# VH-VL binders against q9h9l3, part 255

Target 1, 176 residues: q9h9l3
Amino acid sequence: PRKMVAIDCEMVGTGPKGHVSSLARCSIVNYNGDVLYDEYILPPCHIVDYRTRWSGIRKQHMVNATPFKIARGQILKILTGKIVVGHAIHNDFKALQYFHPKSLTRDTSHIPPLNRKADCPENATMSLKHLTKKLLNRDIQVGKSGHSSVEDAQATMELYKLVEVEWEEHLARNPP

## First folded at step 13 (VH-VL)

Design zb35 (framework fv_nivolumab)
Fold by ESMFold2-Fast, scan of step 13:
Structure zb35 (fold): chain C 176 residues (1-176), chain A 124 residues (1-124), chain B 107 residues (1-107)
Amino acid sequence: as target 1 above (176 residues)
Amino acid sequence: QVQLVESGGGVVQPGRSLRLDCKASGFTFSDYEMHWVRQAPGKGLEWVAVIRYDGSNKYYADSVKGRFTISRDNSKNTLFLQMNSLRAEDTAVYYCAKEGYYMSSAFLRYFDYWGQGTLVTVSS
Amino acid sequence: EIVLTQSPATLSLSPGERATLSCRASQSVDDYLAWYQQKPGQAPRLLIYDASNRATGIPARFSGSGSGTDFTLTISSLEPEDFAVYYCQQYDNWPLTFGQGTKVEIK
């Protein structure tokens, strides 16, 4: 039995015209929703666009942020060998410049039974906000000050728990 | 610089098939969800289909579901739209469109780059 | 399906005047709204995303505002190249939908 964690990251815009998504915060929670990691992370490249409306990142958060290389090492130590749950988790892994085995990855944006329980089309990639509202009757990502990656990671874990038994059985019969 | 180039449009009779291609350059194609959007002559824009970055998930507008198939070849930086059982109402300029920047917990499906479009005319 | 209604259908103005274009959604789309400009024979061009952010290369005279169901695109002082059709688009929920367009034409 492998241990399970949920992850959510925030990104800021770097590179030409701010088109590159760079890691600026990462939150990891355990199965019960307790915080294992939550740090602001300083990208190695100049920040062009803080994307504050979505990221919640402001210049002040970068002053004592953990440098990317150090943060990445800390995060990977937590993720390695565990089942990692996320929403559109490929984006988190891209920002981390990390490959996690598909057999240990659970993406709540790509689980047809979860969409079915939410009365949403099975092949549509639904937002974390919409699934959380429909299935948990909870509003997340409220307001205009940016999202909380802790709140998002916690909601993601709770969503996965709704389909955990049936989805793990599906994966056992249909290994990725 | 980002560029999207469509090809494959033309005049075709109702009930026939046509395949559209969209060649991408100037960005990491395999990192982005890609869309097709169409516009009938003199009319507004209509979303048609989306494909996930890895090709594993595909979703369609109700008007084309069961007739159109979206696909991609990440090794060739190419997006495809296979159009079967074409109808007069499918007559439109077809654009391929790239999503904006990615975030982990928010889907930002605005289109920062569009191809120049390819005209499909379905007439008898 | 979320319906976007743009008003007015046509806006006739002279260069140097302020243009104010409205987009109303049938239900809340938060800030998941974009604006595009389209000239005859050309592809749409992104102007504004996330309700209020100017896209790369878009002049400062273009601004977006609003939240929830009511959105506005403002062109502070029209230039000759600004006479075009403008579309709003929501990306809060599936299917993705566009408004019917507002034509900004020279008086």
Scores: ipSAE 0.811, ipTM 0.924, lowest interface PAE 1.2, mean pLDDT 93
Fold by OpenDDE, second read of step 14:
Structure zb35 (fold): chain C 176 residues (1-176), chain A 124 residues (1-124), chain B 107 residues (1-107)
Amino acid sequence: as target 1 above (176 residues)
Amino acid sequence: QVQLVESGGGVVQPGRSLRLDCKASGFTFSDYEMHWVRQAPGKGLEWVAVIRYDGSNKYYADSVKGRFTISRDNSKNTLFLQMNSLRAEDTAVYYCAKEGYYMSSAFLRYFDYWGQGTLVTVSS
Amino acid sequence: EIVLTQSPATLSLSPGERATLSCRASQSVDDYLAWYQQKPGQAPRLLIYDASNRATGIPARFSGSGSGTDFTLTISSLEPEDFAVYYCQQYDNWPLTFGQGTKVEIK
């Protein structure tokens, strides 16, 4: 059986007007929620907007941040061959400039059984915060100081575990 | 610069169908969730529908559910709204709107860019 | 759905005056609240997102504040081009909803 990990990334704004989302932090946890990776990452381009309200990233975090190229290598090494769980994970992969095989990807923002369990519309994309509150009775992303990618990755994994059996069976019958 | 250009509006009778197009440029269209928002004459704004970046998920306001279909062609940078069984209350300017940029696991569904809108008039 | 109620319906002011617009939500939307400006015959324009973040290109005289259920858009000193309709919008939950709008008109 393939090992499963959950990933969550934080991004800052680079490029013109800071509209380019660049990886600034990445957290990876295993099936049990143990942290496998958690690093601040230095984008190759100048940061125009730290987007601190959401990213939690501040200038001080970039002082000893891991260069993107190095971090990407470390992260890809962890993800290779794994089932990767994330929330709206396509954005994380985009920031990593890496695309994991679809058959090995699980996006908790796009699992109808998960939404049903949370009494949410099946075809609506729900936030991690809302699902976590409804299904785990836990508050995440509290305050205005930014997200914790470790906390978010752990929550994502726990949410997926609630529907893992059902969803894996579904995917087996309906491979992407 | 980001541009959204709607087309396809016009005058139709109740029960008829109409398709709206929205041509996007100036950004990576396939990276963003796209929305339709409408505004009846002299009234406020009403969210209508959303489609995921890859078209894999769609969600609608109750007022149009079962009658409207949102879709997209990322190869053509185009958003569509198929409107069937049109009613008088569907009369409105229809805007295509782009979601804000994604930063984290939170969805920021404010609309940073709008098209100029296209008028749909449903009347007997 | 989350209902947003704006007040006042109409605000009559003169250029140079301070404008204060209110938006109240029927339930907490945290800071997932945006403000738009719309002029006659034009599409809405984003002013504020995340309750207090000014959008790119928006003059400093525009500011947003609040969280939870009570939000405020402030125009510190009205310019002639600021007379328009203003809408708040929540994006905390489905369906996305707008306030009914506040018209800022010249006195």
Scores: ipSAE 0.727, ipTM 0.915, lowest interface PAE 0.8, mean pLDDT 95

Design zb36 (framework fv_nivolumab)
Fold by ESMFold2-Fast, scan of step 13:
Structure zb36 (fold): chain C 176 residues (1-176), chain A 124 residues (1-124), chain B 107 residues (1-107)
Amino acid sequence: as target 1 above (176 residues)
Amino acid sequence: QVQLVESGGGVVQPGRSLRLDCKASGFTFSDYEMHWVRQAPGKGLEWVAVIRYDGSNKYYADSVKGRFTISRDNSKNTLFLQMNSLRAEDTAVYYCAKEGYYHSSAFLRYFDYWGQGTLVTVSS
Amino acid sequence: EIVLTQSPATLSLSPGERATLSCRASQSVDDYLAWYQQKPGQAPRLLIYDASNRATGIPARFSGSGSGTDFTLTISSLEPEDFAVYYCQQYDNWPLTFGQGTKVEIK
């Protein structure tokens, strides 16, 4: 009965040696894959490493980016009370400095039936790219100009839908 | 400053067990997947096992599957490798290794820090 | 499993010379490739990650290039401390695998 959304964030390196992962883009899609939110986000700290190969973030994207505090408020209003789907989603929540209830969180990197359908070991943490290719026959994260968080969020939602009925039944029997 | 310190290595007879410990400091241990990598005398590096940041997922190289168990205690910043049914071919220096930085949906499983290694010798 | 083949097995060079080390993957690993340096009795040290990014504290003479299946580690001008064994590692897919190593030794 709850609304469901999928999220994917892009991060840049801040702090000493660029080792801190700070939110720089967030995309949220609804059940059908329609975009509910997609903004570049300005970290409050100096960006040491844009991590462009993975993030797709460049200095130009920061010029009119939404300040972190404002973006965080907007994002949390969308997530609160909903089932949130992501891939290695704990990293996204960490970058948002946000706690989402485990009972409303779905992590496609940690759903054994999904790995089983992909002919992968149930306990291996598989990348979004590999699961999407194996199960949806779709290539994502193509090229060297960084990932699209919209594309990643859409793929994540589609992957979850493959196991939704089975996994929701499992969670009802085995609440986290 | 990041440090990983292994202990527990030694000489054991085939079929016996050993437990290796790796004490971590200088980073938020509970944020990272941790790995064991080994190196037989005069040979190259071989990946052994990985454990998820929260301890829930554990995955092993085929050569050790069913015999070795990886575990962690985040409250003590300690990684473990329980090695059972040891064989001569398990003789190696065992390294504790930390993954690089995390990034959204990308898993970057290169090792930015390694322990000094602990030698395990399996012989009669 | 993805097999990484390093060549040559041994490079015999003098200080000041350029070293070029090859790592070839049996299938595409995109840019999920790292290079490590190991000296006798020591743990491996990260040099390059994500195919071409130099790790913190690594001298500018070290550079990585390539993508997909063919990767190169270049040391533009060898220093005495650079004589060591070098390993490549892929992290595109499970299991994680390393090349067999290239030993860079003094002539």
Scores: ipSAE 0.790, ipTM 0.916, lowest interface PAE 1.3, mean pLDDT 92

Design zb37 (framework fv_nivolumab)
Fold by ESMFold2-Fast, scan of step 13:
Structure zb37 (fold): chain C 176 residues (1-176), chain A 124 residues (1-124), chain B 107 residues (1-107)
Amino acid sequence: as target 1 above (176 residues)
Amino acid sequence: QVQLVESGGGVVQPGRSLRLDCKASGFTFSDYEMHWVRQAPGKGLEWVAVIRYDGSNKYYADSVKGRFTISRDNSKNTLFLQMNSLRAEDTAVYYCAKEGYYKSSAFLRYFDYWGQGTLVTVSS
Amino acid sequence: EIVLTQSPATLSLSPGERATLSCRASQSVDDYLAWYQQKPGQAPRLLIYDASNRATGIPARFSGSGSGTDFTLTISSLEPEDFAVYYCQQYDNWPLTFGQGTKVEIK
């Protein structure tokens, strides 16, 4: 029995034309939805685009933010050896510059039974917002001030719990 | 720098098959969901199909479901559309389109780059 | 499926005039709305994404506004190269859908 956590990261645009996604906030919750980590993170490169509509990151959040190198170390200590749940989680791992074993990764954007329960096309990649509304009858990512990575991580864990038994059985029979 | 180049279009009779290729360059192809969008002569744009960055999920417009198959080869930076059982209403310019940059738990499926398009004419 | 209705179908104006194009969604798409420009024989070009963000390299005369169901693309002062067809697109839900287009033509 491995411990399970859910993660959601917020990224800002760095590099040429702001096209590089750099970590600017990370939230990690445990199986019950309790917050294990939630910090604003300062990228090592100049921020070109805060992407505030989606990230919720503003310049003032960077003033006391944890430098990337230090935050990454803290985050990896929490993730290592655990089953990590996320939504389109490959983007989060990319921003963390981290490889997490596929066998310990659960992506709620890529679980056909979850879409099926939501009356959504089984092979379509659905947003966290739509799955949460359909399956948990809850509105997340409300308003125009950006997303809460804590709210997103909590919703992601709750969504995974709806299919956990059948999906873990599927993975045991069909290793990734 | 970013470039998408379609090929494989042509004139075919109804019921026949055709395969379209889209060669990508100038970005990390394996990081993005890729789409096909078509436009009938003198008409508007119609979304056709999407494929996940790793090729594992594929989704189609109802008008092409069961007849078209989207696929990709990340080692060759190439996107494909296999079109079977072609109909006159499939006549269109077919565009390969790249999704915008993923932003913080949001799938932002606007198309920041398009190929030049390849014309498929289905005519008896 | 979410239907996008663009109006007017055709807008006849002279260079230097302001163009205002509308896109209405059959249900809320939040801010998941993009605008494209297409010239004859060319692929569409992204102008605006996330309802109001100007794409890289797009001139400041182009602006997008609106949220939910009602969206507007504004061209503050038409240049000769701006006479084209404009499409809105929603990406809030599957299938992805486009409006039927607004043609901006010379008066």
Scores: ipSAE 0.723, ipTM 0.893, lowest interface PAE 1.6, mean pLDDT 92

Design zb38 (framework fv_nivolumab)
Fold by ESMFold2-Fast, scan of step 13:
Structure zb38 (fold): chain C 176 residues (1-176), chain A 124 residues (1-124), chain B 107 residues (1-107)
Amino acid sequence: as target 1 above (176 residues)
Amino acid sequence: QVQLVESGGGVVQPGRSLRLDCKASGFTFSDYEMHWVRQAPGKGLEWVAVIRYDGSNKYYADSVKGRFTISRDNSKNTLFLQMNSLRAEDTAVYYCAKEGYYSSSAFLRYFDYWGQGTLVTVSS
Amino acid sequence: EIVLTQSPATLSLSPGERATLSCRASQSVDDYLAWYQQKPGQAPRLLIYDASNRATGIPARFSGSGSGTDFTLTISSLEPEDFAVYYCQQYDNWPLTFGQGTKVEIK
């Protein structure tokens, strides 16, 4: 059986006016929600905007952060050959500067049966916070100190498990 | 510089169709969800439609659902709005609008850049 | 849908005065709220996002505050170019909605 992990990344703003999203934290959990990886990551370029309200990243987290190239190597070693679950996961892969095969990618922001179970429009891209509240009766991303990528990765895996059987069957019949 | 330029507006009779184009430049168009927002003369802003970065998901305001179709061509950096079965109440300036930046697992659907707008007048 | 109510509908003030604009949501939108400025014949311009973050290039006299259901846009000292219509917008849930606008006009 192919191993499955869930990922969530935090990004900070770099480049002109802080408009470029650069990786600053990555969390990866296994099928049961156990943490496999959780590190602060130092972008190779100057951080213009920490985006702390959402990222939870502050200057102190960068002091002993793992340099981007080293962290990327560690993360890709974990992801390669596995089914990777995420929410709006294309953003995580962009921040990692990584291409993961579509056949091994599961995006909980883009699974119509999951929205249907939540009584949400099938074509609307729903937030992780909203889906988790509707389907797991759990509040995540609470407070003003930024989001926990560990909490988000764990919630994402649990959401995927709700539709795993039917969605894997759908993908087997309709390969991406 | 980020620019969004709408075109295709004009005067049309009720029941007719019109297509609006929005040409984007100065950012990686294929990385962002794009929206249409309209404003009737002398009135406030009304959200119309959104399309996912890859064109796969499309979602609409109830007022236009079934009549309008949003689409995009990432190779041409162009967003479209096909408006069918037009009604007098669709008369508005139509703006294309770019979402803010993705941060963490939060969708930040505020609009950091807007086009200049294109006027659509539905009149008999 | 989440309804945003802006008050007052019109603020009549002189240059140099403080403007305080209110936006109230029918249910909590957390910090998923933005403010826009619109001048006649122009597209809206983003002022504030995430309830309190000033957009790039926006003067320091503009500030946003509030969370949940009650939000305020403050202009500490009005400049002539600030007389415009201001809209709040929520992006916590679908459909995206705007307030009806507050017009800041010269007394």
Scores: ipSAE 0.824, ipTM 0.927, lowest interface PAE 1.1, mean pLDDT 93
Fold by OpenDDE, second read of step 14:
Structure zb38 (fold): chain C 176 residues (1-176), chain A 124 residues (1-124), chain B 107 residues (1-107)
Amino acid sequence: as target 1 above (176 residues)
Amino acid sequence: QVQLVESGGGVVQPGRSLRLDCKASGFTFSDYEMHWVRQAPGKGLEWVAVIRYDGSNKYYADSVKGRFTISRDNSKNTLFLQMNSLRAEDTAVYYCAKEGYYSSSAFLRYFDYWGQGTLVTVSS
Amino acid sequence: EIVLTQSPATLSLSPGERATLSCRASQSVDDYLAWYQQKPGQAPRLLIYDASNRATGIPARFSGSGSGTDFTLTISSLEPEDFAVYYCQQYDNWPLTFGQGTKVEIK
């Protein structure tokens, strides 16, 4: 059995008008929610929009941030060979300029049994905040100061654990 | 700059079908969830349908469920709305709309960019 | 579904006056609330997102406030180009829903 980790990334805006999403923080937790990685990351390009309301990233966080190439190497070493759980995780992988094998990826924004459990439409994508509140009775992403990627990664892992057995069986019968 | 251009609107009889297109440019189309929103003449806005960035998930308003199909071709930066079994109450300007910024854990389903809209008139 | 009720239906004011528009949700939507402006023959334009964040390019005279169920769009001093219909929209839960709109017209 492969080890599972959950990942959550925060992005800032770079490029023209800040429309390019660049990795600025990454958090990885293990199956038990223990933090394996949590670093601020310095994008290779100038930051135009910190997107603080969502990212929680401020200019001060970039002062001693880990350069992207270095951070990417560190993160990939952790993810390699593991089942990676995330919420809308395709965005995280894109920001990392890395694509994890689909068979080893679990996206909690795209698990119908999870939505059913939360009394949500199966074919709709729900926010991590909403699912966490419904299923874990916990408030995350409170306030307007931005997300905590550690908190989000932990919540993501806990949500997945609620449907892990059922979903893993489904995937075994229907490999991606 | 971001542009969304709808086409395919026109006058059709009840029970007929019509397909709308929305050509996107100025942003990475395949990164975003896309929506259709309609507005009956002189009325307010009504959300119609959403499609995931890769087309893997689709969700519809109850008013169009079973009759409308949203789809996309990311290679052509195009969003589609296949409308079958059209009714008079489907008469509206149809807008394609882009979701706002995306995050790894939240879906910001406000619409920062809209097309100019295309008019669909269902009349006998 | 979450019902958004806007008030008043029509707001008649003169240029330079303060406009206050209300949007009430049938249940809490936290701050997942946006405001749009629509002029005749045009598509809606995003003004405010996340209840209080002004969209890019939107003049400072536009401001949004509120959370939970009660939201307000304020135009501190109306300009001639501000006379339009304004819609609120929640994106907290499915289906996405809009208010019925408030028309700001010239007195």
Scores: ipSAE 0.635, ipTM 0.890, lowest interface PAE 1.1, mean pLDDT 95

Design zb39 (framework fv_nivolumab)
Fold by ESMFold2-Fast, scan of step 13:
Structure zb39 (fold): chain C 176 residues (1-176), chain A 124 residues (1-124), chain B 107 residues (1-107)
Amino acid sequence: as target 1 above (176 residues)
Amino acid sequence: QVQLVESGGGVVQPGRSLRLDCKASGFTFSDYEMHWVRQAPGKGLEWVAVIRYDGSNKYYADSVKGRFTISRDNSKNTLFLQMNSLRAEDTAVYYCAKEGYYQASAFLRYFDYWGQGTLVTVSS
Amino acid sequence: EIVLTQSPATLSLSPGERATLSCRASQSVDDYLAWYQQKPGQAPRLLIYDASNRATGIPARFSGSGSGTDFTLTISSLEPEDFAVYYCQQYDNWPLTFGQGTKVEIK
């Protein structure tokens, strides 16, 4: 069986007025929620806006951060050939400048049965915070000091496990 | 730099259809979820519909569900709103609106750019 | 749906005075709240996002504060161009909702 991992990234603002989202942290966990990777990542462009309220990233985290090209290589080595789970995962892949095959990608923001179990509209893109509260009865992303990408990756994997059997069956019947 | 330009508004009778277009420029259109927001004359703002960056998910306000269809063409940087079975209460200025910056761990659905708006008047 | 209640409905003030606008949510929206300014015949203009972050190009006299259910927009010293309608908006949950607006008018 293919190994499965979950990923969550954090971005900072670069470019004009900080409007470009650049990778600044990445966390990857295995099927059981154990951390495989968790590093602060130094963008190649000047950071205009740390977006600390959401990212949890501050200037001090950049001092010993892994340069983008090196971090990207390490991350891609972990992701290649595996089923990768994420929430709005297209944003993570864009920040990584990486293409992952759709057949090996699972997006918990785009799984109608998951929304249905949460008693949420099937067509709405629900936040990780709300799905985790409704389905796991757990509060994540608490406080004002930014989000933990480790916590988010772990929650994402647990959410996927709730629909894994049903969704893998659906994908086998309806290949992407 | 960033611009959203709506077109397609006009005066129509109840029960008719109308399609609104929104042409985007100055940003990577395919990277963002896009919304329609409306405002009836002399009233406040009402969210209408959203479409995912790739067009795969669409969600609507209860007041328009089943009558309106949001769509997009990323190759043309254009957002659409097909409005069927129009009612007098649909009379409003319709704005297309762009979400703020993306953050993987949070959906930040505030609107940093709005179109100029296009007026739809439904009257007999 | 989350209901946003703005108060007062109308503020009648003179240039140079401080304006304080309130937005109260029917349930917690954390910091997922924005403020917009709208002048007659124009589209809304983003002022504040994430409860307290001033948008690009917005003058320093505008500030946002609050969290959870109670939010405030403050204009420290009104300029003539600030007389407009102000809306708050939450984006914590679906559907996205706006307050009914506060009109800031010349006394």
Scores: ipSAE 0.808, ipTM 0.922, lowest interface PAE 1.2, mean pLDDT 93

